VH-VL binders against Isthmin-1 (ism1). Designs and how they scored, part 19

Target 1, 164 residues: Isthmin-1 (ism1), of Danio rerio (Zebrafish) (Brachydanio rerio) (q5ege1r286to449)
Amino acid sequence: LFGVDTDSCERWMNCKSEFLKKYMSKVATDLPSCPCFYPTEVAYSTADVHDANTKRNFRWKDASGPKEKLEIYKPTARYCIRSMLTLESTTLAAQHCCYDDSMKLITRGKGAGTPNLISTEFSADLHYKVDILPWIICKGDWSRYNHARPPNNGQKCAENPQDE
Key: E = the ipSAE of ESMFold2; O = the ipSAE of OpenDDE; V2 = 0.75 times the mean of E and O plus 0.25 times the DockQ between their complexes.

## First folded at step 10 (VH-VL; framework fv_tiragolumab)

Design q2 (from p1 with heavy chain S57F; at its last look DockQ between E and O 0.63; V2 from the best seeds 0.00; counts 0 for: pae E 8.4 > 2)
Fold by ESMFold2, look of step 10:
Structure q2 (fold): chain C 164 residues (1-164), chain A 125 residues (1-125), chain B 113 residues (1-113)
Amino acid sequence: as target 1 above (164 residues)
Amino acid sequence: EVQLQQSGPGLVKPSQTLSLTCAISGDSVSSYNAAWNWIRQSPSRGLEWLGKTYYRFKWYNDYAVSVKGRITINPDTSKNQFSLQLNSVTPEDTAVFYCARDTIFGDMKEYFDYWGQGTLVTVSS
Amino acid sequence: DIVMTQSPDSLAVSLGERATINCKSSQSVLYSSDNKNYLAWYQQKPGQPPNLLIYWASTRESGVPDRFSGSGSGTDFTLTISSLQAEDVAVYYCQQYYSTPYTFGPGTKVEIK
């Protein structure tokens, strides 16, 4: 607004809307819980995993390939998965879960998965603009925005890493 | 339109350092979606990717193992350029050197869409 | 490293006839997230840098004539020139951009018979 002296990251973060708040609420209720362990089937194909909280089956695909650039975006993760869009999806969002070398869900820190507001399956360009670009503009430190988008851990997986 | 203009000496003595620059117009060396590459070509090796530099909140470099330890790629934001330094050259380093752009993220188009004109560098006494 | 191979090493084709170039990668370059093959084709004429023809295995770059087409998936790819023209005499390279180091095939020389 008037009198605000901010950089481009702060200006982006101060752009608030009621539409975004409502969309974020729908995303939080639409997405499945992350499996507590990496479903090894995704290394060969997709995996169907039942989500007890929503009572729906979700299909997951591997998201660990070199195009994911995990060394940049998820530096402590070895494996990641994304939920696939279904006919029952109410948003364009995808759940994103990341796992350490022991295939255990990372529940906090820079390696933890971050739900995608726009699935790459729907549009890689929109996903970039909505989910990636803010991360880049804010130099990888948009904790206020990510604070509103915590990893979905409805299965109450063990805290990882434990050194808080 | 993006254009890449190379410069640097075409003759280098063995054991010396090969040094080339690539000037960028129509884009920024610090563009968040671009990576800036060096590629060489010789009759014996064909096209060989040497390495790249790119900006993601800090500068990153990736170098091919074949030249790792001898290569340095540096951006220069004030001149909108990037450079290649290859140490301890031998006649086997004789090649045409190209700079090239790829889009490392964004559209995930990491093919080389813009190339410099090429610089023949001969390593001989 | 993903090793790229091409066949044949050279090819002589009559003007107006079809030229076919094969490329193989030592690993799949198909990315499951977007279902795209990260494979490009370049044309190179003497004294010039490579010129991009095809990306994502089958998508023509803007301004590339319709006679150039790419096909294939995973590890096996083909560049086809449906009606060879005199200006198509060049060396053709495939290149994977799935992961670093980016690697090129050894090239296929195409000549007029």
Scores: ipSAE 0.012, ipTM 0.645, lowest interface PAE 8.4, mean pLDDT 82
Fold by OpenDDE, look of step 10:
Structure q2 (fold): chain C 164 residues (1-164), chain A 125 residues (1-125), chain B 113 residues (1-113)
Amino acid sequence: as target 1 above (164 residues)
Amino acid sequence: EVQLQQSGPGLVKPSQTLSLTCAISGDSVSSYNAAWNWIRQSPSRGLEWLGKTYYRFKWYNDYAVSVKGRITINPDTSKNQFSLQLNSVTPEDTAVFYCARDTIFGDMKEYFDYWGQGTLVTVSS
Amino acid sequence: DIVMTQSPDSLAVSLGERATINCKSSQSVLYSSDNKNYLAWYQQKPGQPPNLLIYWASTRESGVPDRFSGSGSGTDFTLTISSLQAEDVAVYYCQQYYSTPYTFGPGTKVEIK
């Protein structure tokens, strides 16, 4: 009612879409937890990892290549991985996990991976609109972005870094 | 519509600095959906990407190794343009230089949809 | 660096006939994450900059005639002009944007026979 100007990031963060809420709930149950350590097998091919939370096996691929622009979007990450879609997937989402130089999961901060609501396997364009554009809208403010898209630590890995 | 207009001298002496400017209209040099490139073309080397500058809430520069150490690409937000400086030029640097824009959508679409008119720069005594 | 090659170096084709240009990359420009081929084609006429024709290996840029088509995947790509027109006389270049430095093919000159 009041003409208070809110920035686009705030609007995105506070978006009360029932569809989005339901979808994000499904994403939370559909996606695997991030491994505590970078599965080195992904450097050569893909890695199959058992997820204890879902009791399913998931395939992961490396997401550390130049196209990922980690220096921009995950400046403290050395490695990142992304889960692959399967026939059992109930969403189009992909888990995204990033790791430091010691191949330890980054659980918080600007270098932490966050779930992709749209897997690049499905649509790179939609992934951009749904997952990357909000980052842009938030002017690269990872704190606000991560608030809306919390990094996954379903395996209860050690906090990394210890201090944000 | 996006337009790129190049300017700068077409003759440079050896060991001097080549300097070109590319003025942008219809887009912003600080657009987070675009990147601004310099490419040169010569009969001996063909089309050669030299580098780019782009803004993602901070400025980034990527340079080709072949010219790294001699090249500087600078944006000018006040004039909505970007420039090329190539130091210590030799006759081998003689080429037609083009400024070009990456596509507007996404960071991975690094093909060039808009080009400047080109500037022949001859390095000669 | 990814090295781009093209064949043939020059091509003479009669008006209305098919022109086929091949491009090869020294390594795959297919990105596994999005299954996209990071390959573009350009047309360049004398005194002009290159003009974008095709991107993602097979998607025509807006305004490009239907007679132009791109195909291929991985390391082998083809630009086809189904019915060569007089205005199509030019040099055609492929370009990979899979990784920096971005690299271009040496070009293929298309002429009227």
Scores: ipSAE 0.594, ipTM 0.867, lowest interface PAE 1.1, mean pLDDT 94
ESMFold2 (binder alone), look of step 10: mean pLDDT 91; pTM 0.930

Design q3 (from p1 with light chain S33T; at its last look DockQ between E and O 0.68; V2 from the best seeds 0.00; counts 0 for: pae E 2.8 > 2)
Fold by ESMFold2, look of step 10:
Structure q3 (fold): chain C 164 residues (1-164), chain A 125 residues (1-125), chain B 113 residues (1-113)
Amino acid sequence: as target 1 above (164 residues)
Amino acid sequence: EVQLQQSGPGLVKPSQTLSLTCAISGDSVSSYNAAWNWIRQSPSRGLEWLGKTYYRSKWYNDYAVSVKGRITINPDTSKNQFSLQLNSVTPEDTAVFYCARDTIFGDMKEYFDYWGQGTLVTVSS
Amino acid sequence: DIVMTQSPDSLAVSLGERATINCKSSQSVLYSTDNKNYLAWYQQKPGQPPNLLIYWASTRESGVPDRFSGSGSGTDFTLTISSLQAEDVAVYYCQQYYSTPYTFGPGTKVEIK
């Protein structure tokens, strides 16, 4: 029982596939950095935000609704956003950013957003299998999951939560 | 093919506990892609969702407010079943009870694709 | 709680004719993030459990005949049976699965005229 779940989790965490490493690197350079504060206009429409690092504008959608199951997957987050795919996207990935009650970016811990390797806009089923299932297989061990899929803080937002 | 087979008594006295079981074949109660629901139907209330149990990183339960505090839904992975316990029943709880599966994706497709045969439970003195 | 209503309460339709039933939700069941309407339709015959026909408002479940179609978005939805068959006599329910508690419409009884 225990051995099956632990074996699968270790396999996902210890994956050394050269394809996956290349894809993760491409995702990291292709996606925008998370805004430091939740852009409140996404509650009503999309937000168009310039990303200085890539010199591109990205559109963002709210990802805070009940179908996101934040109480399960991001239990300290109140709001989340995802970047939208465009015709210029070079991956199927979406940036995923989560925010606390004060609308500040969560940069670490169980509530921090992590990049979706497969955008829900492309395939909800494949997103589940690639981005959600590993988290489930590892029994919600966010620290191990986040080592494999680091939360974005390319804009050097204030550390949140703080160690005090 | 997924099939849900219900069992349990059809007559319960007021203030007692209603207890039903749903046996699953063709799927696992601990499936990452499913959730396991109880729904009841009566002429006065129509179809009413009662709650569900499902596994993600651990076992979760969601219960309808109307029965919260009286309802328990338990999985049994050894028997591949899940149960309904509804405490302190009254005649208003008389209904046909169904178990049902949430569809293949669980989190994004929470409509009911497979149903048990139904069990009429009458609550009377 | 999202309240679901249906109209009409019942309708009688000649064999081979079109049957149309409406469903309205008290709140939008469209999640704009994925552009999906979390709305399902069920058919229930006497002595049987409900049977899934349509999900995401317009997608037919596997094995459901092409004469069944769903349409609508947001708060206003329609189930259409393009050519009523004898086996289609049943009660039809809409159901939202946008958020818990999941809620059902009161049902529409379809009969042959």
Scores: ipSAE 0.487, ipTM 0.805, lowest interface PAE 2.8, mean pLDDT 88
Fold by OpenDDE, look of step 10:
Structure q3 (fold): chain C 164 residues (1-164), chain A 125 residues (1-125), chain B 113 residues (1-113)
Amino acid sequence: as target 1 above (164 residues)
Amino acid sequence: EVQLQQSGPGLVKPSQTLSLTCAISGDSVSSYNAAWNWIRQSPSRGLEWLGKTYYRSKWYNDYAVSVKGRITINPDTSKNQFSLQLNSVTPEDTAVFYCARDTIFGDMKEYFDYWGQGTLVTVSS
Amino acid sequence: DIVMTQSPDSLAVSLGERATINCKSSQSVLYSTDNKNYLAWYQQKPGQPPNLLIYWASTRESGVPDRFSGSGSGTDFTLTISSLQAEDVAVYYCQQYYSTPYTFGPGTKVEIK
């Protein structure tokens, strides 16, 4: 299907799966928008945030710990959060948002969070395979990765960083 | 089946460099699902993790602070192996050294499922 | 660093009897993101490297006999050998992989009484 000279990243990016397309569509409607600022409550426990787009409350958990290896996967991010699954969830996905030192949403670039198609709450292993490995396969090329997995800015937060 | 085979000298003089190699079979040193560690064991210090090397779009190294500045762990993709270099050794560095694999199927599984046979390295004049 | 401790230092148990080894971590190794305990147990026999027995505090590694079980959460963990066999004579270590540096307990020597 793909040329012999096509790298694995291109194959991933150009994957034309009807199932995946449908799932991605559901993910887009199922997930909350990223808050414009890091909800500091997550540092202690979890944070409930109202999502204006879906008109539902979502719970968020901090995703800044050493296990997230931000220095590798989100090198310009200081904080990251991930939405939690709910009973109303129609997918296994989780929103992933990352913030700079000023706790402002990173909307683009290598530090920007991107939706996780598989929440770590469901399976950390599957999350790694579905969400992290493609990044690795793309050799850390965030531009290509983000093209396939656009960062969320549903709240129309200020662009950050400005230079990208 | 994954196998780790260690090699290197068992005697090193003080102030010299300890060098060991761990050859991998049944897996790749550049596997996205693995990390390659060095651990040592001595009666005085017990089991002590020294560091690891792993490939995630590029090569990364994590080292224990206790040996940081003296330790280097290098992968060799051509030979499918990785090495340990510990500089400026003292008798306190005398131990059985093990190479070990972790991080199977995810970055968070940092327990060691496969080990080398171990190499006693004695630091003595 | 997370400090690991074990008790007892040594344990003598009759064949067929239960052996219980305790492990404590200086801080919790329960990760809130996945609710898993990042704790492993190893068995080490003389002249051999440690052999993985348990991971995630209670999941038995493939090939490990059913008589081995792990329990606990947070900071307190237990390895249990329900019926000690002759081949179980060894030193047992707990290890946390919650954060670097990974740290091991000092070990518990299990012998036959």
Scores: ipSAE 0.748, ipTM 0.903, lowest interface PAE 0.8, mean pLDDT 94
ESMFold2 (binder alone), look of step 10: mean pLDDT 91; pTM 0.925

Design q4 (from p1 with light chain N35D S99T; at its last fold request DockQ between E and O 0.73; V2 from the best seeds 0.74)
Fold by ESMFold2, look of step 10:
Structure q4 (fold): chain C 164 residues (1-164), chain A 125 residues (1-125), chain B 113 residues (1-113)
Amino acid sequence: as target 1 above (164 residues)
Amino acid sequence: EVQLQQSGPGLVKPSQTLSLTCAISGDSVSSYNAAWNWIRQSPSRGLEWLGKTYYRSKWYNDYAVSVKGRITINPDTSKNQFSLQLNSVTPEDTAVFYCARDTIFGDMKEYFDYWGQGTLVTVSS
Amino acid sequence: DIVMTQSPDSLAVSLGERATINCKSSQSVLYSSDDKNYLAWYQQKPGQPPNLLIYWASTRESGVPDRFSGSGSGTDFTLTISSLQAEDVAVYYCQQYYTTPYTFGPGTKVEIK
């Protein structure tokens, strides 16, 4: 039989390893849920937010500055935040949440935040290779990317945007 | 080894369009890890970043506000080059023009690691 | 635009002595999210393009001698040449790359006294 060529995005999406599957499960358990509204304290310092699902407090840092390139990677987002690593962290991951002009969590679509498997606190270069390059390789196809890295809505925030 | 080779005329009359090209070897103009810049240097303004072009999900351009509306930077993937066009030049645009690469990994590393040889462009009648 | 300034405009230093160049930005180039200063230093010799020395304010580019060091944070930065060599005669520029337009300082000329 003839071989079938797989595009680079397809190869990334179909990566199945026991290590990666266990890591993704730990990430889902370890990370806080996104707040439904942008915590404005992050504009000045950090914000402590209680996460009801994990029963833990997490610190959040602003992720909205020009180096984030939101106009490229999250084009409908005005603000983003990233959870900070702690001594209790069991992974290198960070939760990533993005918000519209009204400071409401974007829960789907091209502006929705997606978990960072490698926190920028740990390594910006590894974050780029693990979290950003796949989006680029997938030609910015947010629907394929978000299928592999679903935006968090563990707090059951109102669907945003409402129109698909 | 990455090399940037510039070409273009060194003399341009006022009100005309300045055009330069930068040929890339050892890298691709469409690289996911790079962005392609034009910078000029003159006694009156020193070093001045003019703009960049780069490919991520599509082609993007960032231009300095001071030249926005007069400047165009275009990639040419078939020739592995990128160009500068600056419209409506005046003698104040007289400078040495450089092309430069930034960013080997990540968008947060935007310092200039490779430079072209420089092209003196004089704007005079 | 973030305006970059440098002092002094020109500096004459004896061989083997320390040269100190200051750079100031009109706005902070520290990104609080990653705690990095987006500040670079370049050396330029006559007839050549600028050459990268330091990025992230204090990280030396590979191949740059240990006598070059960068320090500072936020809006105030310093390039130090601990023991000036003859080949260090050049103009030195600081540059911010935090946000576009990227901007350079006016340069500091270093000469042998």
Scores: ipSAE 0.643, ipTM 0.852, lowest interface PAE 1.7, mean pLDDT 89
Fold by OpenDDE, fold request of step 15:
Structure q4 (fold): chain C 164 residues (1-164), chain A 125 residues (1-125), chain B 113 residues (1-113)
Amino acid sequence: as target 1 above (164 residues)
Amino acid sequence: EVQLQQSGPGLVKPSQTLSLTCAISGDSVSSYNAAWNWIRQSPSRGLEWLGKTYYRSKWYNDYAVSVKGRITINPDTSKNQFSLQLNSVTPEDTAVFYCARDTIFGDMKEYFDYWGQGTLVTVSS
Amino acid sequence: DIVMTQSPDSLAVSLGERATINCKSSQSVLYSSDDKNYLAWYQQKPGQPPNLLIYWASTRESGVPDRFSGSGSGTDFTLTISSLQAEDVAVYYCQQYYTTPYTFGPGTKVEIK
């Protein structure tokens, strides 16, 4: 079974879909950069944060709730946030950022957030299939997963963790 | 279609171990899209979730605190089933036990769409 | 733990009339991230396991008659049977699946008046 899962992971990682490539390119330009610190406003509602790279404001919601299963998918993350879709969005993607206990962005490793190609606002089911299932298929190997889905650090936040 | 078939003894003596099995058809115990639960029902405690087992790159178990330390839920991939073991039972553990599936195409859907037929387990000397 | 309560404990309704069952959670089961209410309703008849009726507070499970509807948000929810039928005699439970442990309401017995 491990071999099968590994093969499946490799297939996912090596998927050369032109559509996916184009979509990923759009995602890269469409999504805001991760804030370097957890915007505490999301704990109560939404946070409106200016993204310097796109020169646009984005709304963020907390994604740290129990339904996110951070203990499984982001075991070193304390907080996570997800950007909201906008009318200007050209994709269905959402930025996903995770933070440690000090509310600092996790820029790498198993706790780092990665762009969600499908926002849960659009479809939780598709989000699961497109964003979560590959992680499972890769047996939680964050290094392989993150290679295919690199964490965002568009604001050039301090590397975290330092020894990762 | 998904079917859950329960089996196990309906009578257990105090201090002994309650053991039940839930056979799955139409789905896999190791499905990435499912979780497998045990729930019991009694007049005194109503419907009570006991715990679940599920596979997400590895096996996970979540247990209710009320039975934690006494409960074990084990998957059996070879037989496509999962079991309940509840140790050191007392008459208070007497209930109808159900196995149930949750989580379809995600980890956020922990409502129970398929249930076993239920097994009355009486704890009595 | 999130404590679920229901009202009334029992309800007698004439055939063809509306039955309304209320459910309350001690904490909100609305997840701000997706704006979904993690609340389900079940129907249980004697000798049978609970049968899923509603999930996400208001979405009917496949095969569930249109006369069943769920509403509410946050901590207050309602199951409505618009026109009670004889086969609807049962105990109805709400359940939160916002967080573990998953918890059920005590149930509401619906009978024909």
Scores: ipSAE 0.864, ipTM 0.933, lowest interface PAE 0.6, mean pLDDT 94
ESMFold2 (binder alone), look of step 10: mean pLDDT 91; pTM 0.929
OpenDDE, look of step 10: ipSAE 0.851; ipTM 0.928
ESMFold2, look of step 11: ipSAE 0.566; ipTM 0.829
ESMFold2 (binder alone), look of step 11: mean pLDDT 91; pTM 0.928
OpenDDE, look of step 11: ipSAE 0.643; ipTM 0.890
ESMFold2, fold request of step 15: ipSAE 0.608, 0.620, 0.562; ipTM 0.837, 0.843, 0.832
ESMFold2 (binder alone), fold request of step 15: mean pLDDT 91, 91, 91; pTM 0.926, 0.918, 0.924
OpenDDE, fold request of step 15: ipSAE 0.734, 0.856; ipTM 0.900, 0.930

Design q5 (from p1 with heavy chain K109R; at its last look DockQ between E and O 0.55; V2 from the best seeds 0.00; counts 0 for: pae O 2.1 > 2)
Fold by ESMFold2, look of step 10:
Structure q5 (fold): chain C 164 residues (1-164), chain A 125 residues (1-125), chain B 113 residues (1-113)
Amino acid sequence: as target 1 above (164 residues)
Amino acid sequence: EVQLQQSGPGLVKPSQTLSLTCAISGDSVSSYNAAWNWIRQSPSRGLEWLGKTYYRSKWYNDYAVSVKGRITINPDTSKNQFSLQLNSVTPEDTAVFYCARDTIFGDMREYFDYWGQGTLVTVSS
Amino acid sequence: DIVMTQSPDSLAVSLGERATINCKSSQSVLYSSDNKNYLAWYQQKPGQPPNLLIYWASTRESGVPDRFSGSGSGTDFTLTISSLQAEDVAVYYCQQYYSTPYTFGPGTKVEIK
C-alpha cells in the first residue's frame, strides 16, 4: 500500500493488542485513584493515602523533580505524584497525578497526569519507551495522548480546568 | 556509528561573535532520543556546560546562566548540524569548545556519550 | 547550581596498583522516583575530548575495561582503577546530570609513580 500515510501517533492510539488490552484493564483496576488534593507530606517524605474505591492504602512519592521536565510534558502542572510499587503489585504500572498552583487535581488537559504503564521504579528506560515516546510521537498533542491514556479521576474530584 | 565533526574559526576578536558548527553523522539532530550540547574547557574554569538544543514536541533550548543572553544554539535539520553563537566575547571566553550528544534517552539519560574533536578558540585583539 | 568537587587534585600510582578518586556533590544527585544516581565519570587524555567511562554512578559504558568501577550514592562517589595500566594515565572528571546546568568536577590527574 504505497502512498498510505499512517500517522505514527494514530498507529499508537489504535493499537489493539490483546496483551495490551488485558494489561491496561488490570492497570485500571489495580492502581489507586488520584487524591483530589496534593498530599503535601510528599514534599518531604512519602505519604500513605487511603483509596476508598479499592479500600486499600497506597504509598505515594513526589514526582515534581527536575528529571520530570514538567515544563515540557505537563506545562500547567505545579506538582505531580506517583504511586509506589509494592510486593503486592500485580503490574509494573504506577498511577500518576498532577496538580495546579492551588494543589487541586488537574482532571483533564495538558497538565493532567496519566497512568504510567511502566513505573520509573522498575525501569526508567522502559518507562521512556512506553510512556514518554508516544507523547513525543504525537507531537505533544495532549488530547490524542489522553484519549489513549485517560487521566484518572476515580474519586470524582471537581473538574479542573472547569472550562473543558 | 555516531560522529560529531566541528568546524569554525579558531581566532575571534573581542566584542565579536564566536560561531562554531557541529555536523552529525549516524544520528539526526531532530532525534527523539538525543539532545545536542556545547561544552568548553579552559585551564581556569575546567569543563563548563554551555547549553543544548533538542526537539520534543517543538524545539527547546536550555542555556547555562553564566552565558544566558549571549548564547544561541541553533539546529539545522536540512544539513543535520547544530551551531553555537556566543556574542560579545572577551579573552575570558578563550577555550577548547566541544559539541556533544546527550545519550540515546536525552531527557532521561543526560550524560555525554559522543563528543566532537574540539576546537580551540582564542579571543585576542 | 550543584557544585562538584574532586580529591585528590593529582595522584601517582605504581603500575598494577589501585587508584582511587573521590567526587562530592553539593546536593544529592539521587532521584528518589527512579532510585538512580545521576553521576558520570569521564577520562581525558591530552589532545582528545573526554571519554565516558561510567554512568548512573556505577554502570560501565560499552568497551570500558572492568578494572574501572564506580561506587557511592547521594553526594559521595568514588572511581576506582583496580590495577593501573600505562594507558590509564589521564585526567578523570565526575559530572552530575541531575539538573541543569550540568556541572563537572575540577578533575584528578592520574600518573604512574
Scores: ipSAE 0.681, ipTM 0.870, lowest interface PAE 1.7, mean pLDDT 90
Fold by OpenDDE, look of step 10:
Structure q5 (fold): chain C 164 residues (1-164), chain A 125 residues (1-125), chain B 113 residues (1-113)
Amino acid sequence: as target 1 above (164 residues)
Amino acid sequence: EVQLQQSGPGLVKPSQTLSLTCAISGDSVSSYNAAWNWIRQSPSRGLEWLGKTYYRSKWYNDYAVSVKGRITINPDTSKNQFSLQLNSVTPEDTAVFYCARDTIFGDMREYFDYWGQGTLVTVSS
Amino acid sequence: DIVMTQSPDSLAVSLGERATINCKSSQSVLYSSDNKNYLAWYQQKPGQPPNLLIYWASTRESGVPDRFSGSGSGTDFTLTISSLQAEDVAVYYCQQYYSTPYTFGPGTKVEIK
């Protein structure tokens, strides 16, 4: 299907799995939108945030710890958060949002969070394979990665950064 | 079954380079379900992680700051092994060195399930 | 760096009795994203490398006897040998893999009283 000279990143980007398409559609409807500002409560525990789009409350956890390796995967992000799974979840996915030093949502670029198809709450190993490994396969090309996995801005937050 | 077999000299002079090799059987040095580490143990410093090499579409190396600048861990896919090179050694580097595997099925499991037999390396004139 | 400490330094226990080893981390090794404690325990006998006993603070490695158990969360952890056997004489180490560099405790020597 793919040329022998096609890199692994292109193969990943062009994956035409019907299952994946359906799952991605479910993820888009299942996940909360990113808050426009970093919910500071997550620094101490968790934060409950009402999502206007789904009309449901979601709980968020901080995802800025050393295991996240933000310096590698989100080099312009200062804070990141991840939504928690609920009993109402129809997928195993988690929303992932990242913020700058001013705690403003990064909506695009290399620092922008992208939906995790597999929540770390379910499986860190699968999360790595499904969400992190593709980034590695793309050799850290965030542009290609984000194209396949667009950052969320469901709340129509201000574009950040302005020049990307 | 995974086995790690170490080899290399047990005596190194000060300022020289310590070199060890760890041969892998039962797994691949380029497995992206594993990472390959060097750890040393001494009475003064206890168990000390030195660094690791691993393949995730490309080769990566992580080194401890304590030896960064002097350490090199290299994989050899042709021989299914990896090596340790520690430059400019001093008597303080005297220790039993172990190679070890971590990271089964992902980078989160960074505990060591398989170890080499250990190699005492003495730095002395 | 996360500093690991253990107590006691040495422990003498009669055969068949309980041995308890404590481990502390200078900061929490509980990761909020997966609610797992990135803590392992090892047993080391003379002339041998460390042998993995416990990972994720409480999960026993395959082949490890049931008498070994791990507990704790956050910064405080415990390795328990419910009934000490002669072959359990060794030095035991805790290790965090929450962040690099991975760090080990100083070890606890377990002997038969």
Scores: ipSAE 0.340, ipTM 0.803, lowest interface PAE 2.1, mean pLDDT 93
ESMFold2 (binder alone), look of step 10: mean pLDDT 91; pTM 0.926

